# Ledger of designs, part 25: VHH binders against (2R)-3-sulfolactate dehydrogenase (NADP(+)) (comC)

Target 1, 333 residues: (2R)-3-sulfolactate dehydrogenase (NADP(+)) (comC), of Chromohalobacter israelensis (q1qwn5)
Amino acid sequence: MSRMISLREAETLAVAALEAVGVPRWEAEVTARALIDAERDGLASHGLSRLPFYLAQARSGKVVADAQARVEVAGSVIRVDARHGLAFPAIARGVERAIPLARELGLVAVAIGGSHHFGVAGAPVERLAREGLVAMAFSNAPSAMAPWGGKRPLYGTNPIAFATPRRGTDPLVIDLSLSKVARGKVMLAKKAGEPIPEGWALDIEGRPTTDPDAAIAGSMVPAGDAKGASLALMVELLTAGLTGSHFGFQASSFFEPEGEAPSVGHLMLAFDPAHFSDGYLEHIEALFQAMLEQEGVRLPGTRRHALRRERGESLELPEAVVDELRAYAVSRV
Below, E stands for the ipSAE of ESMFold2; O stands for the ipSAE of OpenDDE; V2 stands for 0.75 times the mean of E and O plus 0.25 times the DockQ between their complexes.

## First folded at step 15 (VHH)

Design n4 (from k4 with Y53N S58Y; framework vhh_8ghr_2; at its last look DockQ between E and O 0.81; V2 from the best seeds 0.00; counts 0 for: pae E 2.8 > 2, grease 24.3 > 24.2)
Fold by OpenDDE, look of step 15:
Structure n4 (fold): chain B 333 residues (1-333), chain A 123 residues (1-123)
Amino acid sequence: as target 1 above (333 residues)
Amino acid sequence: EVQLVESGGGLVQPGGSLRLSCAASGFTFSDWDSIGWVRRAPGKGEELVARINPSSGYTYYADSVKGRFTISADISKNTAYLQMNSLRVEDTAVYYCARYYMFWSGEYTFDIWGQGTLVTVSS
């Protein structure tokens, strides 16, 4: 059963739930809005359904509820220590520092260590793009993918995101998981008692499988096969490697309430196009126009932006999620 | 009741200074929600003059006011300010304080507005 609620109501509820487990107000707001935006964009798998897991982890101490991310700037590098708190506050702090620094220097990196679930990777780069910057984002995650030729998962799905501002319209936003399919789809198949299509996953022996249970116990197939695996490795090194955070095979699950902090890493790059050339917006628009002249071509992010507008000021949420959040909100634990 | 109330507008000579205040009630300033000043000049459209994230200190200025105007906020007083120096005739406008509600993706809306305060720059 689903319930319709307003964006404000959803935010109020989410914030209250987060505060109830000891998350400070700002961190709670940031987190709530990150999850709500995922809902707005039709990415429910990254939306408010995640919050109960975060809340449970906060209660257990797996997530440090009152963590204050620390930001240090060294040249063009913004170092953020998430201190095993939620990722979104750390991301927000990094982005805020990145905006003026990128405008000053032309190119900066935000390196976030000791972090948690990155959410929708396209979101922070979109924000940077809305500030006039070109941006890329990388995150590692708990293991789900094996190196090419291997069978043991070592990498997460390790998303790569990209965004650029556009003149007079929404930014172009690319958000790529480096798995052929989202792990969530496998989970859905499992719940439904249905097989998964071939090519989605490997079993524990590294063999292709259509059995959801075997897939879950095994590894996701990389997007683009060996190329995707290589990209995932790059992301692993750029995030967990550079930040000294846990690699995928070292990181605890984002879904389990108990255990050690996942302590994963993120990397964002922000480019100020004004430092690179004149007339950037006009120049790139020529490319987009050429693209759009071809029938069937859509610019990345268009669908999400459309969904966001279509949804307007309301969300449709599973009633169970709403109820669970309410339960946290009133418990004040 | 949620509201923003501007004050400090008035008549000033070119080169003069004014300080506008925006007092918020019914809600508290946060780091994520920003306060902005938007002005409407006669015969012109709306212009975002400046905005601030009160806690982070992040600020934005329109090119037209850079170096002359300073936006600030006092969280303890739940009040934002716009210090306007070196005022020009073209700065004449009704200045509105508004809450800049920003989504995670950076999309934003002004969801709360003050009543506005008139600033007239004239010799």
Scores: ipSAE 0.752, ipTM 0.938, lowest interface PAE 0.5, mean pLDDT 94
Fold by ESMFold2, look of step 15:
Structure n4 (fold): chain B 333 residues (1-333), chain A 123 residues (1-123)
Amino acid sequence: as target 1 above (333 residues)
Amino acid sequence: EVQLVESGGGLVQPGGSLRLSCAASGFTFSDWDSIGWVRRAPGKGEELVARINPSSGYTYYADSVKGRFTISADISKNTAYLQMNSLRVEDTAVYYCARYYMFWSGEYTFDIWGQGTLVTVSS
């Protein structure tokens, strides 16, 4: 039940669908490329399957379809107001300003507020790393995890991403969610009528559960338990806190067309290593070599990059996804 | 069909200047489908010299040409330019303009190439 589609055809269809709901051409192109890259990297849950939800929210006005992100530079801080539009255009505008400014100043922050789903956090940091910068990214999201010792979800799964350039090869990319497992694995177990392993989630009373329905009503367990919960709090403050955006417990769903905008926040940091020391690219290879001398060790990001080469210029998508994409592209023209 | 036509190459003395142009047809410049200049010197591999994103104004330059070369684009003429100043003998190469496709991750590929224009820097 799969179908092959070229990257350019998928882009054409996704752009047409977004334009049909009032997203301007440039913003539609940016968003389409972000979703297609997620598919290319094998991250289907962040790919084209998200498009129907963005379209529905643009139709309802929960996402402002033609929001044009506002960018203001204040010293080493690039402030981006996404204005309740899609996140990807706001990310693109922030990154484009960050590259030359980080080379000039050595360290910059991109602070994005009033935003939506961040997508694959590893992608914008990889983009910065391909420009020679060391980068981190953070985003909050609607509630999925409780404070340690509590049972009411207050934090999203709140990704932390990092990338660094490497001499003569692809960047190292770390891309972490702070939940022990992705919520999508719980949803898959529910669809399959199967239990989830203990340790993935808590029920509404804060008790461990193997029941996917109870897990969905409850919360996800943080990666690293109390330490992961603390990191999720840190991400909330670094993103929604610094940008004046909604915390996870105030943010509406990325999936429902009803209600107020999610209005989440993002933070990216970009470092020009030449400002910090001489010989960074040579120096870090000593650590990587020591890691790779151990049989079975591979560097983060290696699998993602290998998948890109294997897949080339086409995507294998579920037939239902391709059918929906074609239908959205034709709607109202 | 997409066509890229370079012009402006020729013979110039060290320290001189040339302006290359790349006339594009079959697509409109955008942030993600734009123009780069790649050169190939005799006996050497390909070197990305410069690329431009016309709507954002983003530019990239190889270290070997930074401060001497300037890439620009005129969207209304669908044409990109490479202004080459302070030319050196090692700049001698065939210069190709190429259309690139950039992924969200910042990885990119060049998918359409011009026929190239020769630049010779010689005393």
Scores: ipSAE 0.399, ipTM 0.790, lowest interface PAE 2.8, mean pLDDT 90
ESMFold2 (binder alone), look of step 15: mean pLDDT 81; pTM 0.809

Design n5 (from k4 with Y53D S56D G57S S58Y; framework vhh_8ghr_2; at its last look DockQ between E and O 0.62; V2 from the best seeds 0.00; counts 0 for: pae E 12.9 > 2, grease 25.1 > 24.2)
Fold by ESMFold2, look of step 15:
Structure n5 (fold): chain B 333 residues (1-333), chain A 123 residues (1-123)
Amino acid sequence: as target 1 above (333 residues)
Amino acid sequence: EVQLVESGGGLVQPGGSLRLSCAASGFTFSDWDSIGWVRRAPGKGEELVARIDPSDSYTYYADSVKGRFTISADISKNTAYLQMNSLRVEDTAVYYCARYYMFWSGEYTFDIWGQGTLVTVSS
């Protein structure tokens, strides 16, 4: 059972819900748009279904609802302290500053600490790419994966994202989680009373399991096995390490209203290609043309952009999600 | 009623100047609203001439108008402006003020349009 809702109505309701728990208007708008864009792109796990968790955490004080992210610029490094607020306003502030600075200096870093769930990692890099910049993004998260050879989860699923502008068309966007499968798929299997495929997860003793309960108590298998574990470590150091934030094993849940702030870290890199060489946009099209000459090849990001066009100005959401959204929008006390 | 109303168009000689205004009524611009000017010459498609994002003061100008046009917005007065200097015959068009919705991904769409104001540059 699903229901159609316009992007504008969904935004209005999400903003009202966030304002009701003390999130200021601008921060609420930024957050709502990020969640709605995830829905547009077919990434429902990062969309409006997360809003109830942000609302509950703002009510409990785990998320500082009216946090004012602080921005400090030191040469080519833009330091953003999210101050235990939502990540989306901190990301927006960092991106806002990064665009002109990258155009001036050629390369900048945005280092965000004291933060929360990063959302769709591909979204901010795509934003930077639409401004003509090549970009990467990294974020850590509460622990889900063990070091290779170990059994205690220390690293989050730790996304890596990349985007580049393309002349006259949508950017190329790469957006990767470092676990073999999303943890949410294990949780859905548990809810359905179904086993998970072998190779997705390990139990608490580090043994392969098909039991979703054992998987939740244990760890997720890294994409690319040992190589994915190494990349997850790299992301921990580039994000929580550089920003002085919580590593995955120190970060609290993004889903529970109790406890201390997760205080995770993010890193974004922005490159102005004109500073590196002449003719970047024309040059990279040779590679894309060579790729597309091969019949079965698609460029990364194509599905995301096709879904946006197909969905237009409205969303088809489960009725329960629409009902929850409306219920939260009227809640003030 | 929600609308944008442009004013300041008219007939001007090449090399002259005009200032276009765009007043919002029935709603208030927020700091997050992006405001742009789009022009349409007879029988031609539309061209985004300039835009401003008040939240970070970012401005964009089409190559055809860089150095000659200046966009501004006064959100407290609910009005946007386009200062057009060194006008050319090629600038003749109907100029529309528009508000656009900015998706988190950085894409834009226009959701509120003005009625347009005619600018004629003729010797």
Scores: ipSAE 0.000, ipTM 0.281, lowest interface PAE 12.9, mean pLDDT 86
Fold by OpenDDE, look of step 15:
Structure n5 (fold): chain B 333 residues (1-333), chain A 123 residues (1-123)
Amino acid sequence: as target 1 above (333 residues)
Amino acid sequence: EVQLVESGGGLVQPGGSLRLSCAASGFTFSDWDSIGWVRRAPGKGEELVARIDPSDSYTYYADSVKGRFTISADISKNTAYLQMNSLRVEDTAVYYCARYYMFWSGEYTFDIWGQGTLVTVSS
């Protein structure tokens, strides 16, 4: 059963729940907004349904509820230590520093270590794009994918995101998981007692499987097969490697309430087009126009933006999620 | 309850000055993204006049008011101000204080509005 709820009400509820487990106000707001935006974009798997997991982890200490991310700037590198708190505050702090620094230097990197679930990878790059910057984002995650030719998962889905500003309209936003499909879809199939399509997953022996249980116990197939696996490795090294965070196989689950902190890593790159050439917006628009001349072609991010507008000021949430958040909010644990 | 309350509007002669105040309640001003002044003149659309980010005091001004208007915030009073100098007849409008809400994506919207205060510039 689903419930309609206003954006304001959703934020209020989410913030209250987060505060109840010891998350400071700003961090709570930032987190709530990130999850709400995921809902707005139709990405429920990354939306408020994640919050109960975060709350449980905060309560257990797996997430440091009152963590304040530390930012250090050295040249073109912004180092952020999330201190095993939520990822979104750390991301926000990094982005805030990146904006002026990118404008100054032309290109900067935000490296976030000791972090948590990155959420929608396209979100922070969109944020940067709305500030006139071209941006890329990378994140590793708990293991879900095996190296090519292997059978034991070592990498997460390790998303790659990209965004660029556009003249007079919303940014172009690319958000790619490096798995052929989202693991969440496998979970849904399991819940429904249905098989998954071929090519989605491998079992524990590295063999293709249509059994959701075997898939969960095994690994997700990389997007583009060997190429995707290689990209996932690149992301692993760019994020967990550069930040000294846990690799996927070392990171605890984002869904389990107890255990060690996942301590994953993120990397964002921000480019100021003005430092590279003149007339960037006009130049790229020529490409987009050429693309759109072809029937059936849509620019990346168009659907998300459309859904966001369509949904307006309301969200449709599972009642169970709302109830659980309310329970946290009232408990003041 | 979250609310914004404007004050300070009134009748002033061209070249005169007014100072508008926007008192916030129900939330901490310094914890919020931005506060803006939006005006609605008769027969004209809405215009963002000025915006301030309380956290770092970043300010934005419309070209029409640059050099004449100054937006500021007093965190201790949870209040934003708009100092309006060298007022012109064309500045006549209802001035609204609004809270600027930034989504995670970076989009902005005004999510809370005051009741507005009328500024009339007339000889």
Scores: ipSAE 0.607, ipTM 0.910, lowest interface PAE 0.5, mean pLDDT 93
ESMFold2 (binder alone), look of step 15: mean pLDDT 78; pTM 0.778

Design n6 (from f4 with A108T Y111I; framework vhh_7nfr_2; at its last look DockQ between E and O 0.10; V2 from the best seeds 0.00; counts 0 for: pae E 3.0 > 2, placed apart)
Fold by ESMFold2, look of step 15:
Structure n6 (fold): chain B 333 residues (1-333), chain A 122 residues (1-122)
Amino acid sequence: as target 1 above (333 residues)
Amino acid sequence: QVQLQESGGGLVQPGGSLRLSCAASGFTFSDYYMSWVRQAPGEGREWVSRISSSGGSTYYADSVKGRFTIARDNVKNTLYLLMDSLKSDDTAVYYCARYYMFWSGEYTFDIWGQGTQVTVSS
């Protein structure tokens, strides 16, 4: 059974739950908004269903609940140490510094280390685009994919995201996982006792499999095969490599309260298009117009933006998610 | 409880200047983006200006750019709007508003003051 809940009530409950495990108010609000924004976009796997895992990890000490991200600027590089706290406050701190600095210098990087789950990679680049900046984002994650030709997972599914402002409308947003399909689809098939399509995953011996249990024990197939594996390696180096954080094979699970912090890395790039040329916003519309003249073409990100409008200020959530959220909020003392 | 209280409005001649203040209480002011929003008689609310939580980024509607300056004092928990070269079209109730930003960067205003009247009349 599902329940309807307003965005404001969902935020109030999520903030209360996070505060109850020691997350300070602002950090709790930022984290809650990130999860709610994922729900608004139809990305339930990155939404409020993740909150119980963050709470459990804060209680166990795997996530440092009151970590205060440390920000240091070195020229055009904004270094953020998340200090094993939640990623969302660290992302917010980095973005806030990046906006004025990118306008001043034309190009900046935000390098975040010692971090946790990045959430929906398209969201922070969209935020930068709403400030008039062109942006990219990268994050690594616990291992799910093997090097091309290998069978031992070493890389996460390692998203690449991009956004650009558009005049008079929502930004264009590209948000790509580097696995052929989302790992969550394998998990759904497992829960349903159903096979997965061939081509999604490999078993522990590196053979194609349709068995979701074998897939979970093995690895996900990269999008674009060898090229996707190469991009996943590039993301590992751009994120964990540049920040001195854990590579995917060193990172602990985002879902288990046991163990050391995952300590993953993120990289965001922000470009002020006015530093590069005049008339960027007008110029790029020629490309979009040419694309849309072709029957069947849709610009990336439009479906997610349409879902936001359709859902308005309410969410429909699984009953179990609402019940758990309320239980954690009441337990605050 | 969360409160925003504006002051400093009044009657001003065209070309004159005025400084609005907004006292904030009940929340950690320095953690939030803040805005000024105005409402002319018989019209909807119009966004005027925004300032980042640190004060490092400021934004203005085209209608006021170059004439208005937004500022904040995070020690005194106070937001300001310095209004120069006032025109009759600036006549409105001016509201202090707390900026609510979704993670995507879309925004709305979740807490409002009671407003202060600015009248620009010859």
Scores: ipSAE 0.424, ipTM 0.776, lowest interface PAE 3.0, mean pLDDT 92
Fold by OpenDDE, look of step 15:
Structure n6 (fold): chain B 333 residues (1-333), chain A 122 residues (1-122)
Amino acid sequence: as target 1 above (333 residues)
Amino acid sequence: QVQLQESGGGLVQPGGSLRLSCAASGFTFSDYYMSWVRQAPGEGREWVSRISSSGGSTYYADSVKGRFTIARDNVKNTLYLLMDSLKSDDTAVYYCARYYMFWSGEYTFDIWGQGTQVTVSS
């Protein structure tokens, strides 16, 4: 059963729940809004349904509820230690420092270590793009994908995101999981007792499977097969590698309430186009116009932006999620 | 459908006053920060004023501070801009805009009205 809830009510409820488990106000607000934004964009898999897991992990200590991310700047590198807290506050702090520094230097990197679920990878790059910057974001995650030719998952789905500002309109936003499909879809199939399509997953032996249970026990197929696997490896190295965080096979689950901190890594790059050439916005519009001249072509992010505007005033949430959040909100744990 | 519609613009003498209105429909007005933005001929858009969802907090550009007052009626789903002591430099198309809040804490405009012309001339 689903329930309609206003954005305001959702935010209030989410923040209260987070505060109840010891998350400071600002961190709670940032986190709540990130999840709500995911809902608004039609990305429910990254929305408020995640919050109960975060709350449980905060309660158990798997997530450090009162963690305050530390930011250090060295040259063009912004280092953020999430201190095993939630990812979104750390991301926010990094992004805020990146904006002026990118304008100054032309190109900067935000490297976040000891972090948690990255959420919607497109979100921080969109933020940067709205500030006039071109941006990329990378994150590793608990293992879900095997190296090509292998059978044991080592990598997460390891999203790659890209955004660029556009003249007089919303930024272009690309957000890619490096798995052919989202693992959540497999989970849904499992719940429904239905097979999954071929090509989605491999079993524990590395063989293609249509059985959701076998898929869950095995690995997700990389997008673009070997190429996707290679990209996922690149993301592992750029994120967990550079930050000294846990690789996918070392990271605990984002869904389990107990255990060690996942301690994953993120990397963001921010480019100031003004440092690269003159007339950037006009130049890229020529490409976009050429694209749009072709029937059926849409620019990445267009649908999400539209959904955000159309659905953005209220959310449809599972009643169970709302109830669970409410339970946390009224309890001081 | 989400819609903003401005009204109340017109011609006024320097030192005069105007009241702009913006009627909101298609969304829960009281859930959003609202803003006025203006664009003078040949110039870019300039932020003028912003008001919080409840109306408890108001913000103004330095160019209009002390002269303009932003207000809202959440029962009527209407945003207002009271403009006093108008100057020639205030001549512009005034737009009502809805704020979208990012998780980073920053805001952007996600819905715009068609605008209303304000002309200050002797």
Scores: ipSAE 0.080, ipTM 0.514, lowest interface PAE 1.5, mean pLDDT 92
ESMFold2 (binder alone), look of step 15: mean pLDDT 88; pTM 0.877

## First folded at step 16 (VHH; framework vhh_8ghr_2)

Design p1 (from k4 with Y108K; at its last look DockQ between E and O 0.47; V2 from the best seeds 0.54)
Fold by OpenDDE, look of step 16:
Structure p1 (fold): chain B 333 residues (1-333), chain A 123 residues (1-123)
Amino acid sequence: as target 1 above (333 residues)
Amino acid sequence: EVQLVESGGGLVQPGGSLRLSCAASGFTFSDWDSIGWVRRAPGKGEELVARIYPSSGSTYYADSVKGRFTISADISKNTAYLQMNSLRVEDTAVYYCARYYMFWSGEKTFDIWGQGTLVTVSS
């Protein structure tokens, strides 16, 4: 069963639940807003349904509930230590420092280590784009993909996100998982007792499989096959590598309530177009217009923006999720 | 109760200066909240004059006031300021302080407004 809830109510509930497990107010608010935005964009898999897992991990100590991210700036590099807390506060702190620094220097990097689930990768770059910056974001995650030619998962789905401001409208936002399909789709197939299409997954031996169980036990096929695998490797190195965080195969699950901290890494790049050339917005708009002249072409992010507007001030959430959050909120564990 | 209270408006001659203050109560400036000054002139629409993120110091200015106005915030006092220099007749308006509620994506909405303070620039 689903329940309709206002954005404000959802935020209040999420914040209360997070505070109940020891997350400080600001960190709770930032986290709540990140998850709510995912809901607004129709990305429920990254929305409030994730919060119960975060809460459970906070209770067990897998997530440090009261962690406050530390920010250090050296030149064009903003280092953020998430301290095994939630990712969103660390991201927020990094982004806030990146905005003025990018304007000053033209290009900056935010490197976040010891972090957790990155959420919707397109969100922080959209945030930067709304401040007039071009941005990229990378994150590694617990292992789901094998190197090309291999059979053992080493990389996460390792999203790549990109955003740029546009003149007089919402930013263009690209958000890509480097797996051909979302693991969630495999899970759905399993639940339905249906095979998955060929090319989605490999079994434990690295062989193509249409069996959902074999797929879950194996690895997801990279988007673009070998090219995707290479990109995933790049992301591992840019995130976990640069920050000294856990690689995918070293990172604990974002879903398991207990265990060691995942301690994954993130990287964001922010460009101030004003430092690169004059008339950036006008220039890129010519490309977008050319794209849109072709029938069937949509600019990335358009659907999400539309959904956000369509949903307005209300969300539809699973009742079970709402109930679980309420339970946390009242227990003040 | 969350509240914003503006002060510092008044009558000034062209070329003069004013400093507006916006005192916040019921909430604390944070990285996630921004404060803006919005003005409404008679017969004109609403214009965002300036905005600041108090925690980072990141600022925005309308083209119409760039180089003349400076927005600032004192976190210890939970107060934002708008220093207005080289005032022009066209700056005449009611100036409102507003809090921006910012979504994770960076979208912002005004969720709290002050009562406004009148700035009149006249010879």
Scores: ipSAE 0.594, ipTM 0.927, lowest interface PAE 0.5, mean pLDDT 93
Fold by ESMFold2, look of step 16:
Structure p1 (fold): chain B 333 residues (1-333), chain A 123 residues (1-123)
Amino acid sequence: as target 1 above (333 residues)
Amino acid sequence: EVQLVESGGGLVQPGGSLRLSCAASGFTFSDWDSIGWVRRAPGKGEELVARIYPSSGSTYYADSVKGRFTISADISKNTAYLQMNSLRVEDTAVYYCARYYMFWSGEKTFDIWGQGTLVTVSS
């Protein structure tokens, strides 16, 4: 069963639930907005349905509810220690420092360590693009994919995201997971009692499988096979490696309240195009026009932005999620 | 229920002053959002006149009002103000207070609007 709820009502509810488990108000507002924005974009797997897991982890102490991210600037590198709190406040702190620094220096990095689930990787790069910056983002996650030729999952699905401003319109946004298919599609096939296509996953012995249970016990196939595996390794090194955080095989689940903090890493790069050349915004439109002249081509991010407009000020949420958030909100400890 | 209520509009002569108030209820000012004053003159589109982030004090002013208008906020009273000095006939408009909401993606919108207060500068 689903229920329609306004954005304002959803934000109020999410903030109240987060405050009830000890998350300070600013951090709760930031987190709520990140999850609501994912719902607006039609990315329910990264939306408010995740919030009960964060709440349970804050109650158990796996997530440090009142962690305040520590920011240190070293030249063009903004180092953010999320201190085992939620990722969204750490991302927000890094981005707020990155915007003026990138405008001054032309190119900056935000390196976030000791962190949690990054959310929708396309969102922080879009935020940077709306400030006029070209941006990339990377994050690792608990392991889901094996090295090419191996069978033991070592890498997360490790998103790569990119955004660029466009003159007078929404940014172009690319947001890619490095698994061939989302793990959620395997979970849906399991729920339906149906096989998955060959080529999506490997069983625990590294053999291709069409059995969703075997896939869950095994690993996901990288997008682009060996090339995707190499990109996933690159993301591990750029995120967990550079920040001294846990690699995917060392990171605990984002879903279970037990265990130590996941302590994953993130990297964002921000470029001020004015430092690189004159006329960037005009120049890139030539490429986009050439793409759009082909009948079936749509620029990345267009569907996400269209869904925002269609949804307006309301969300459709599972009733169970709404009810669980309400239960947390009234529990205040 | 959330709302913004403007007050302080009226009739003044050119060169005069007015102070507009915008009282918020049903929400408190936050670090994330800002409060803005938007005006609409008869037959004209909307113009963002001024905006303030209440916690940092950071402000924006349209070129048309720089040096004449001052926006401020009192977090303890949950109220924003627009001090309008050296008023001109061209400042005649309905002035709306609005919350300038920023989504996580950086998209921004005015999502809560007051009823508007009329400022008339004539004679």
Scores: ipSAE 0.535, ipTM 0.858, lowest interface PAE 2.0, mean pLDDT 91
ESMFold2 (binder alone), look of step 16: mean pLDDT 79; pTM 0.790

